# VH-VL binders against Exosome complex component Csl4 (csl4): the designs that were tried, part 7

Target 1, 189 residues: Exosome complex component Csl4 (csl4), of Saccharolobus solfataricus (q980j9)
Amino acid sequence: MRTQGELTLPGEELAVIEEFMTGDGTYEQNGIVRAAVVGKIFYDMLNRKSNVLGFKKIIFQHLKKAKYVIGIVNSIKEDSALVSIVGIEERGLASPISAYLHISQISNKKINNVTDAIKIGDVIKAKLLSYTFPLALTIKMKDLGVIYARCSRCGYLLIKQDENNLKCQRCGNIEQRKIGSYMVKKGGN

## First folded at step 1 (VH-VL)

Design rs8 (framework fv_rosmantuzumab)
Fold by ESMFold2-Fast, scan of step 1:
Structure rs8 (fold): chain C 189 residues (1-189), chain A 123 residues (1-123), chain B 111 residues (1-111)
Amino acid sequence: as target 1 above (189 residues)
Amino acid sequence: QVQLVQSGAEVKKPGASVKVSCKASGYTFTGYYIHWVRQAPGQGLEWIGYINPNSGGTGYNQKFKNRVTMTRDTSTSTAYMELSRLRSEDTAVYYCARGPLEEYLYGDYFDYWGQGTTLTVSS
Amino acid sequence: DIQMTQSPSSLSASVGDRVTITCKASQSVDTYGYSYMNWYQQKPGKAPKLLIYAASSLQSGVPSRFSGSGSGTDFTLTISPVQAEDFATYYCQQSYSTPLTFGAGTKLELK
């Protein structure tokens, strides 16, 4: 058990499921209760639940209403990416929500590695596959995928070159991505 | 300052479609949701759905999902609600109303309303 | 869907009275720090007017004689003292989940 009222970040371990069940703003993964959102930890001793203060249940209703979400890729494992949802459509969220993107939900073509299609720091447009924690995302559909990325070599903005390639305007580096409705285009705003 | 002005009364036959407009002024049109709510004669309020004028994204009450379409024109700051396959029970006053885009903090509330559009469906 | 039970359906009062209207949600409309309940006033032939949002927040321009309270499933709108212009129909509305739902209304009538 962590300290009552302690600040937690999405993905951090709060409790083992046998001691405290999932409550608001938390989810269970392999017997561990983890924070889904940023906030202060609240252990409900009476009901034996782990909660994160600052969680708004109304967010799930808006996620169900949304045609898409905007996320930032925070980390990549062999078969999935951890994504912070930072927006529901064009609305920015006050606090990011943790979600994951499994390799099977990236492309209609076979992908060997998650990094073949997305990279850490990429901004993606995605659709929710589930509406309970942990939130699952897909970018398999047209217009979903990377919508903003920076050059891995020099940090400058990448522009869309073709359906699968982005090009750095500064250093000329070309990078492959699963590209969605890309926000930065040559001569565009 | 903030104003929502709706189109005039409509009389339709069963099976027809109607398209109601809601013209916004006095604020940034793309900064707020437009919701639609109806009220049958002598009855209470019923939420139909919403549109995000910035994205064009919509959400509908399942009761109307297969008959309602919401659109907007950002160049004229106008939102539209089209209701198809009309029935006599669709006779009501239809309102557009403004809601906050950050509703996840304080919920959806409607701070400004249009004057209403009366729809009569009769044969 | 969240069902809103509003009571009473109608009540009569005199100018200067304190009146209370209640609204019960079929499930909690709370999350940490907030209750997703709104109150509206509607006069005949007019669009509704927002009075209270987030259970207890008074909308700008609304007189302080209107107040909202409650949490979880039970909410109350209080009007005190009642003025002549307050005789109208009042609706509660939950904003916790879609579809957004309203109570059936309470008609406040002059005795």
Scores: ipSAE 0.000, ipTM 0.464, lowest interface PAE 15.5, mean pLDDT 85

Design ts1 (framework fv_tislelizumab)
Fold by ESMFold2-Fast, scan of step 1:
Structure ts1 (fold): chain C 189 residues (1-189), chain A 121 residues (1-121), chain B 107 residues (1-107)
Amino acid sequence: as target 1 above (189 residues)
Amino acid sequence: QVQLQESGPGLVKPSETLSLTCTVSGGSISSYYVHWIRQPPGKGLEWIGVIYYSGSTNYNPSLKSRVTISKDTSKNQVSLKLSSVTAADTAVYYCARDLYEWFGELYFDYWGQGTTVTVSS
Amino acid sequence: DIVMTQSPDSLAVSLGERATINCKSSQSVSNYVAWYQQKPGQPPKLLINWASTRESGVPDRFSGSGYGTDFTLTISSLQAEDVAVYYCQQYYSTPLTFGQGTKLEIK
């Protein structure tokens, strides 16, 4: 059982089926209840169900009105990252939407590599630059960028240390990112 | 301990714009969502809208064309503006907190005391 | 919009007896339901969230149950201070909507 209200990503383990059955936004695989969508974890103690909060359904019009989106970095090439949009503002999507983030849209300060600012697996807060495919993102503004990341050494949660650095609370590893409105609070397990 | 306090003129003329302020103490408005809810005399509760820690907003479709919610993080204040008011907008207006750890619009663990707004000529 | 309908509109129960308030949604809201207590001149106070989770400081005589479209707030042994209007709220979908309220009085 993870922490009530904790952010989860698709595929993460939430519970064993004997403790909590599947609910909204979750699925069962070999006795383990896993998140099907990005969102906040909710354990329903009365009905013994594990749930993930998110949008029940999304339409493209929601993207046009969005002030920002939440995405997961799936892959990084020389000059861009492929991002799955998994949420609009604070609500998760049932199905991810593909977008890209070009190196020119990462920082007002010159960077040489996309990996200097973001890494595969990072959760980012971004703004849409286009509403037609392919969808283009930017994280250049002050509050945009990495909002959730895991330690590359031990896999535990990284916590914001300062404007440019995240620190692992388990192993002490420090990693640089283009950090946005970072979501993980101290002691989040 | 978080506290929310609404303030505003109390009396507004028909067709004018209603302006209310919610002042937060004991916590930062950047740490949670702030909602506006109203209650007409002798009636139930109606959700008006929310402003997220990011500054993004979401409004009740029935009011969306007339409502603007904004915030000033330096003053720890959230404002509500409702344009073209009529007698139907007479109500007690509440601001309420929703924790940022939860996705989207949820439930309200802390409410302001409410401010009474009467629309009359 | 999801419509929340409470029953009854008003209820009179003797001190120490069980009070039951019902809330029905026009479509499934899973367990995305909260319950509030409102006394005259005061803002609503959160009692229950996620259909059945009691807020810290709320007496254990208050309990919530239900899933899908049918929800219940139960007060197992009514006390004098429980006289109030009770509201259910769904947060499954925006706009957030409340029931019309149930006025609880002592018989």
Scores: ipSAE 0.000, ipTM 0.452, lowest interface PAE 15.8, mean pLDDT 83

Design ts10 (from ts1 with heavy chain D98L L99D E101Y W102G F103S G104E E105T L106Y; framework fv_tislelizumab)
Fold by ESMFold2-Fast, scan of step 1:
Structure ts10 (fold): chain C 189 residues (1-189), chain A 121 residues (1-121), chain B 107 residues (1-107)
Amino acid sequence: as target 1 above (189 residues)
Amino acid sequence: QVQLQESGPGLVKPSETLSLTCTVSGGSISSYYVHWIRQPPGKGLEWIGVIYYSGSTNYNPSLKSRVTISKDTSKNQVSLKLSSVTAADTAVYYCARLDYYGSETYYFDYWGQGTTVTVSS
Amino acid sequence: DIVMTQSPDSLAVSLGERATINCKSSQSVSNYVAWYQQKPGQPPKLLINWASTRESGVPDRFSGSGYGTDFTLTISSLQAEDVAVYYCQQYYSTPLTFGQGTKLEIK
C-alpha cells in the first residue's frame, strides 16, 4: 500500500489485487493494481478498491462510453497517422487528445499507404480501440472515415462524388479518400 | 525475424497456480499487443487474453477471475498466471502477437511453438 | 459472445480437386475474420485476414470470401501439404472466438 493522497504516475504499483481491487483510474496486471492515469491515490477502505483521483477522469469515462470521436489528421508517417481528437460525438473538447490511426485500421482491404485513404488536415469520424495512451483509432466501419476535407490544390471544400471520391467545387480536382458519413452533400448546398 | 518461445512446468497439481513465460527474440514487445491462446487435447482454440503495449490487459470473461498477464520489457518477456487450476486447464498454451502497433483487432501473424501443460495429481 | 460455427467437421478431397470450408458467425462480424492452418505438432499459421486478404507467402490456391455472417475458405487445387485442420476466427469483438475446426484429408 502507498500513502493516501500521494501523487502517482501511470504504471506505478498501488496495491496487490487481494488487498484492494481495481477502481477508477487503475488496472490489474499480474496480481498488482497499477495506476492508469496521473493523479492522487485514493484507497476506498469500505469497498476495498484502489483509485486514482486525477484530472481527465471525466474525459476518460466519456471516451470509454463514446460511440465515435471526431479527429483532425495532424501528420502522416509510413504506417500511421497522428490524430488530434477534438470531439466526442457531438461535444467538442476544450483540449485536443492525441491519438493515432494505424494503416491496418483504415480499410477492410489492405492498403499500401496511409495517404491512399486520408490526408493531413482531414476531419475524420473514428472509433476508439484503446483507452490508454497512446489512444488508438479505427475507421474501418462503413460510416467511419473522412467526413470533411479541403482541396489540396486550392483549399476550397470537397464534396462527395461517389463511394471513394471527393470533388472540389471550385477547381474540379478529384481526390480519393476512405469516406465516412460525409458532412458536405453534393447538389443540396 | 521475430520468434516467440513459451516455457513453464509440464505438470501442475489441481488448485495450484500455473505460471508460463513467453520470450520474444528478434523484436521488441514494447510496440505490440501480445496474446495468450490455449488448445485442449483434440479440441479447438480458446483466447485467454491480451497485454497491450501500455501494460494494460483484457481477459476472456470466462477466465478473468483466475488470469493475470504481465510483461517485463527489460527481459522482452510476457508472463501468464492462471490460478486454481483444474483438469479442464490441461492444454497446449501459445503466445501470439499482432505486428500492428496499437491495433485491437486480433489476427495473429506470429505464434510461439506452444508449451504443453497437464493438470494432474 | 460471438459463436463461430464451421462446416463440415471433416472433409476428404482428392489431390488437385477443390476444397471448400464454411464458417458462420452468430451475429454480423463485417469482414473481421481470419483463417488459420494447423498441422500436427505445430502452432496455427495465418492464411487469410480481413475475410479475403491472403497473408504474404501463402500460395494463391488459398482464397477467402464472405461478409457479415457467412464466410468461406477455398483451396482451388488440393496439394498433399494442405492436409491440416483449418480454423476461422472473428476479431470484431472480444472475447475473440474461433470455429471448432475442419479436418481436411486426402481421399
Scores: ipSAE 0.000, ipTM 0.433, lowest interface PAE 18.0, mean pLDDT 81

Design ts2 (from ts1 with heavy chain D98G L99E E101Y W102D F103S G104S E105G L106Y Y107P; framework fv_tislelizumab)
Fold by ESMFold2-Fast, scan of step 1:
Structure ts2 (fold): chain C 189 residues (1-189), chain A 121 residues (1-121), chain B 107 residues (1-107)
Amino acid sequence: as target 1 above (189 residues)
Amino acid sequence: QVQLQESGPGLVKPSETLSLTCTVSGGSISSYYVHWIRQPPGKGLEWIGVIYYSGSTNYNPSLKSRVTISKDTSKNQVSLKLSSVTAADTAVYYCARGEYYDSSGYPFDYWGQGTTVTVSS
Amino acid sequence: DIVMTQSPDSLAVSLGERATINCKSSQSVSNYVAWYQQKPGQPPKLLINWASTRESGVPDRFSGSGYGTDFTLTISSLQAEDVAVYYCQQYYSTPLTFGQGTKLEIK
């Protein structure tokens, strides 16, 4: 249990599920209740629920009507990636929202590891599969997937080479990704 | 702009069920909390309960055995049912929103105009 | 349940003078307190949230203060339109509870 009324960031741990169940603005992951949004922590002692009261207005309306979201890959575990949603279509969010991408929602073809298709720091275009926390994402459709990435070798811009490969414009390194509507087609000045 | 409008029968007989509807326009009930509050004639405000954006509910313990709050997101409506009414349930009933991601949170920033319910004795 | 107690029950203040309304909680509610204004035949209107944050569109003469168990709503220079009943509310713990109200009148 953290301090009542304390500010929290998306993904931060608030409670163990046995002590406080999920409430508004929170989600459960492996027995831990985590914040889904930026806001103030509210522990409902009577109902044993952990909640977050946020600074954002009407974001769920926008999420439900959205054709896609823009996210940044924050971390990768065995079978899923934790993603910060930073935009709803063309509109940027002032505060990110936590979501996850399960390995089964990455490609229409079987993949063995999440890192075969996406890497930490990649910017992805995704669709929501659920509107309850934790928000679940898919990138299986043709235009969904990685839309901007940096070279893992030298940190410079990757540009789309073909359907499955990105190429570093500085060091020539080639990296495989699940590529969506990639933002940078040619860096070629 | 968000507007809330209560509706329902103004007269209810003792032992019957009071049924009220709150219709929301200018915003989606999926984006915020919707509360029910009542005010008996000449008295203060009493919180009845809330339905969260998730559909979960929380009720005032004094009313919990008699209260059901539900929502229909396709109609953008929230309903209140209060069973086994008595003269003590005579009040003006309000629905109000608490915006989930607003700094106002639980404070009620938009209220309906209220609907008067009289329980005859 | 957290009990909110307001004082005074009624208050008469001259135009242009300061009005002060107090609210005490039976246990600490941190800064999870809101203030509402209610005029006859109307629903309550939110004035202050988070004990001291003024709602958009609310005149600067309204201010809130306090933390823990003791809270105050102040109107620095009373206007005729401020005649109303004022309620404090805690949202620290369910059930949400209101004070019994303070009726503000012109002297």
Scores: ipSAE 0.000, ipTM 0.446, lowest interface PAE 17.2, mean pLDDT 83

Design ts3 (framework fv_tislelizumab)
Fold by ESMFold2-Fast, scan of step 1:
Structure ts3 (fold): chain C 189 residues (1-189), chain A 118 residues (1-118), chain B 107 residues (1-107)
Amino acid sequence: as target 1 above (189 residues)
Amino acid sequence: QVQLQESGPGLVKPSETLSLTCTVSGGSISSYYVHWIRQPPGKGLEWIGVIYYSGSTNYNPSLKSRVTISKDTSKNQVSLKLSSVTAADTAVYYCARDYEGSWYFDLWGQGTTVTVSS
Amino acid sequence: DIVMTQSPDSLAVSLGERATINCKSSQSVSNYVAWYQQKPGQPPKLLINWASTRESGVPDRFSGSGYGTDFTLTISSLQAEDVAVYYCQQYYSTPLTFGQGTKLEIK
């Protein structure tokens, strides 16, 4: 249990599910209740629920109607990536929302590892597959996938070279990605 | 229309290697992940492993030391070999494809029965 | 390994009545759950994926719900052809695991 009223960030551990179940702005992962959004922790002692207060529920209506979302890849495990949704279409979110991208939802081609298609720090354009926390994403459609990435070797901007490859302008490093409607074109932004 | 069909010996002696074949028709094995799942008589389902379209494999840790999954793209076949069999390996063996690499199974073969007995 | 536990092991429901089958995972699997129907002598048939999405061709009386560790398959108005064993499956992490099965019979 953390301190009542403490600020939490998406993904942070709040409780074990056996002691406090999920409430507003939270989700369960591997028996742990985690924050889905930024806000203040509120443990409901009567109903034994973990909540994060301050989340605008109207955002779910926007998500359900959204054609796509913009996310940042935060971490990668063997079969999925944890993504922070930072925008709904052209609209930026003040507070990120946690989402997952499973290896099965990355490409129409079969892949062995999530890192074959996306890397930590990549900005992706994705579509929602589910509407319960954590939100499930897909990038399988032609325009979905990595839309902005930095070179893993030197940290400089990658530019689209072809449908599957990005190239660093500074060091010449070439990296494979599942590329969507990439934001940086050859010759500049 | 894609179909999966398992075939094998039916009877295998303890300590021997079980060899099964899954034949794919109406589509290419290069386009799917193909999984093997088994079901002992009167019991539930156990996932054995998968072969990716690339030929790479992933196996259930409980069976990994005894299992090999391979494919022959020219014959459009996926094979399962399970070594050092015992009576506990008696089951119906299914091959199945997952939906677009999602690891839930939208198409299954009819299953082939394997009995391990002396 | 993630353990999937179904309840009850078997149930008998009258024609036209509601049948409810539960599935609990030993750890959170988010919504990475599928449900299958298996009749004697046949392979399993996919009914539900992503916890609540009905597979094409599956009758509207079948519905799935749940998130995290607790999942439910509901048959709103039982028909004779629904007699089968039902399995839940998680595909959140490997190895893939199934529930032990729930046998549904007519009362």
Scores: ipSAE 0.000, ipTM 0.440, lowest interface PAE 19.2, mean pLDDT 85

Design ts4 (from ts1 with heavy chain D98E L99V E101D W102Y F103I G104W E105G L106S F108P; framework fv_tislelizumab)
Fold by ESMFold2-Fast, scan of step 1:
Structure ts4 (fold): chain C 189 residues (1-189), chain A 121 residues (1-121), chain B 107 residues (1-107)
Amino acid sequence: as target 1 above (189 residues)
Amino acid sequence: QVQLQESGPGLVKPSETLSLTCTVSGGSISSYYVHWIRQPPGKGLEWIGVIYYSGSTNYNPSLKSRVTISKDTSKNQVSLKLSSVTAADTAVYYCAREVYDYIWGSYPDYWGQGTTVTVSS
Amino acid sequence: DIVMTQSPDSLAVSLGERATINCKSSQSVSNYVAWYQQKPGQPPKLLINWASTRESGVPDRFSGSGYGTDFTLTISSLQAEDVAVYYCQQYYSTPLTFGQGTKLEIK
C-alpha cells in the first residue's frame, strides 16, 4: 500500500487485488491494482477499494489547448529523457507531471546521444505529442528546446552565445544545446 | 462546506476608522487567501486587498495608505481596517476566499454574504 | 493596472435564446479570468473560473471562452432565473480588477 493522498502516474502499482479491489481510476493486471490516470491515491478502507482521484478535467483541457509546456530534465537514458512538466504556458504547476522526450523528437538533424542536445537540470520549452499518458514531448520546432541551463562544471548560469552554444560567464565553459527561446532570469535565481 | 461571514458596526462617522471582521467556518484561514471587495450602492465591484495564507498582504494602490488587513488564526478571522473614512466609502463589503490548490495554484471561489457600511454623521 | 471592459452594458434576450457577454482586458491576462453572477440583494456567485472552467453546480448552459485579452460568457438558452448582473474579473495581476458589469434582462 502506498501513502494516502500520494500522487501516482498511470501504470504504477497501488495494491494487490486481495488487499484492495479496483475502484475509480484504477485497473487490475495479473493480480495487481494499478493506476489508470494521474491523480491522488485514495484507499477506501471501508469497501477495500483502491481509487485514484484524477486531476481536474481543467488540467487535461489546458494540456490539450497548450501551445507549449515548460519542463525540467530529470534523467537521461539510452535514447530518451524523463522530463517533469512544471508549467503549462504561463501557468505553473504545484505538482509536476511526468513526460518523455525521445531522441528522435529533439532535432531535425540526427544526433548520436540525448546529451548532445540537452542535459539533466535543463529547463526546456516543449510541445506535447499526445494528450494521454504516457505524455510524449517534442522540441524539434524552431523556438522549442533549452530555455535555461546551468554550467555543468561550476553550476553558474549559462548565457546564449549563438544559435547552438551557451557560455558560462564565470568559468568560460562553452556547452552545445538544442536552444529554444532562451531566457535570462532577471529577478530571483 | 466553507462559509465566510462579514460583521461590523454598519454605521461609521466621517474621519473615523472602519473595522470589519470576516469569520471563516468549515475550513482554516491558514489554507486560504482571503480578499476584501466592496460595492458602492448601484455601482460595480472594487478590490480592496488580500491576505495570503502566509500572513503577508497586498492592497489596492488607491486605498493602500488607509487599509490594513490582518488575521487571527486562533479565531479563524480576517479583519479589515479602513482609516479616515468619507461618504465615498459607503458600500457593501465582502470577504472572499481564494483557494491555493497544490496541483493547480490559486483561484477565487466563495464569497461572504456582505455587510453594509454607511458613512454618515 | 489592468482594465477590464465589458460589452454590452445591458442586454435583453428572449427566453430560450442565446445570450453573449464580452470582456476585454487592456493587456494579456492569459486565462486568469472568472465570471460572476449577481442577483439583487445577493453576493456575486462564481460561475466560471480559468476563463472556461464551469464551477460545480452551475448549469451547463453557461460556458466561458477566451484567452489573452478577449473573453466571452455565453448562456446557450436563457431561463428566467438567469436575470442578473454579470461581471468578469482578472486575477492575473494585482490589483484584481472587475468589468463594469452587464445587466441581463428578459426581452
Scores: ipSAE 0.000, ipTM 0.437, lowest interface PAE 16.2, mean pLDDT 82

Design ts5 (framework fv_tislelizumab)
Fold by ESMFold2-Fast, scan of step 1:
Structure ts5 (fold): chain C 189 residues (1-189), chain A 122 residues (1-122), chain B 107 residues (1-107)
Amino acid sequence: as target 1 above (189 residues)
Amino acid sequence: QVQLQESGPGLVKPSETLSLTCTVSGGSISSYYVHWIRQPPGKGLEWIGVIYYSGSTNYNPSLKSRVTISKDTSKNQVSLKLSSVTAADTAVYYCARDQTYYEILTGYFDYWGQGTTVTVSS
Amino acid sequence: DIVMTQSPDSLAVSLGERATINCKSSQSVSNYVAWYQQKPGQPPKLLINWASTRESGVPDRFSGSGYGTDFTLTISSLQAEDVAVYYCQQYYSTPLTFGQGTKLEIK
């Protein structure tokens, strides 16, 4: 096998099929697993699959220099959230980049569940901890965290009520979050 | 919170099959990779293998011919079987959780069971 | 297999002083390194992942650094409760492998 996280070009040999099967961004040809796209090699050691995680070189350079990224929470397990990075600072991405946010990187205070701080569909401002795959995020610092969220009861926009709470202006529902530099403030400005 | 607990026979005779069970509470094994790690008395840690939530497995090559890891999601349990045991298999056996995201291995262990002591002796 | 080698095998440090534990891999593992603390009769406890990311609830006196083949765990000001065996672990490739451990004692 080649180096984990190494860049590859389409057609390059990654593994023999007996060692690693095809996964995302790869194909099999005559017993050899090859890259189908430009991206970073990721060998899934548990499932014995070869993957290529596609993204452009320019985006990678921007990620390394970024002060923060903007992501959307796609799914939550007990200890981690899968996040789609949709922006690098003020620049929107044409194709989202996958990253994760571990519960240890949410708050300086102990929290028991990821859902105590963020919810699926929330937009977060985060900082990268890892520049090799898998990409890891943190929101522990001041101004990082949820910057936009919708009410879980009625779908209307939540506004910041205090340090830890957002309130729906339509139905009055109050929801707890780890709040960053929230986009919508009390009073509409 | 999630908790893992190992159970087993404590004593097993040479040449027999060792069977251990890891019971998970506070979370579903359908959402996690569960690994088995062992530690012989006074020595370091040795990775045995893992079961992915799909049921796929990966084993340490040094043990692959003797080891089988399986799961029962209805009971929230992961089992380890190690055949043809010898005195060298005497160890504390741990099960440990590896959280999953987008079905990607993390490979480090945030939650460990207490460990169960296994002695191989006639 | 990737071999993880720790140094020293044992270390005695005075309370309040800095403790440094080293870990070397036989080939590059990027930043795919975790550090564990194990006290007698207990399972290992995760301290650091991704070479330098501190796990939730771990005191900030613990820090990790390194990339490629050379990794370090630092305890900036040793406390009595830090007496334990410390293990590094690579998760770059299977089989997952651990260092042999470093026993940390008070001087």
Scores: ipSAE 0.000, ipTM 0.445, lowest interface PAE 16.7, mean pLDDT 82

Design ts6 (framework fv_tislelizumab)
Fold by ESMFold2-Fast, scan of step 1:
Structure ts6 (fold): chain C 189 residues (1-189), chain A 120 residues (1-120), chain B 107 residues (1-107)
Amino acid sequence: as target 1 above (189 residues)
Amino acid sequence: QVQLQESGPGLVKPSETLSLTCTVSGGSISSYYVHWIRQPPGKGLEWIGVIYYSGSTNYNPSLKSRVTISKDTSKNQVSLKLSSVTAADTAVYYCARETYSYDFSGMDVWGQGTTVTVSS
Amino acid sequence: DIVMTQSPDSLAVSLGERATINCKSSQSVSNYVAWYQQKPGQPPKLLINWASTRESGVPDRFSGSGYGTDFTLTISSLQAEDVAVYYCQQYYSTPLTFGQGTKLEIK
């Protein structure tokens, strides 16, 4: 069991099904209860359920006023990434919203490939460039970019090494990313 | 309730390959990292290696030339092979799981251990 | 490789008294340290994770502390069932390494 009130990302392990059943914002996979959305963990001790708060419902009207959104990179093709928006300024969305990130909106420096800066599965902090379908994103500003990523070699969380590099503390693998305000620090986040 | 159980031959001859199997019940091996640890009689614990969700492995450098860890997701089993065994490989062998794939963790569920004796 | 050194190798403590076991790493391991309890004929049991997080079902008398290179496991009031060998382990980097163990006995 993780810490009550702790922030979780989609797919993260929250409990074993024997200890806490699925509740709001969670799903069961192979006996493990996992977060379905970004939000704060709430273990309901009375009903023995694992919940993620903040997913209650989409606040679509607030997208225009959003300072940033949280998304997951689903696929990368040609000059763009397809991104599922799963959160708006710490508010989890009940239903993900599709958006795209064009290669020109990744860095102030020209890059040749989207995969030079982001990878499938990465969690990114981004800003909206359009408020009508199709939603367009940018991560060009200092605090925008990859905020959570997993090691391609061993699957463990990558930890920020410097402004451009993430390092797996377990296997030593170093991976380059366009890094934003990276969420995880060494030692138990 | 997730459980791990080791199985394999109790006696192996010097120079042969030791083959052990860890069977997982109550969960999927695809959801955990599975480690192998050994303990010689009356001594401490030695980490052998791990197999990750991706199927990638990492081994103790002292054993890397002799050790192979693999998994069979369809059987929910993790296997350990240790080649060219000697009396120094006599130990109780454990498999153990590590959860929390987003961060490193200690090993919260261990098998009961299987005793391996290497003798001629 | 990171070397984990425990002290003392063996410790005798009276029932109800405090037992303290120390663990030192050869380089910083942040808080990636676990403590295990092993009784004769049994596999190790995880007691403490991330240096100070007590595992579910572990009695409150067990506590862990430390960060970087120096770690301690404390049993505030020793009970008879606590007689065991205790191991610290780092998981900051591979190869994962264990301390040599501390044998805890009753005086």
Scores: ipSAE 0.000, ipTM 0.488, lowest interface PAE 14.3, mean pLDDT 84

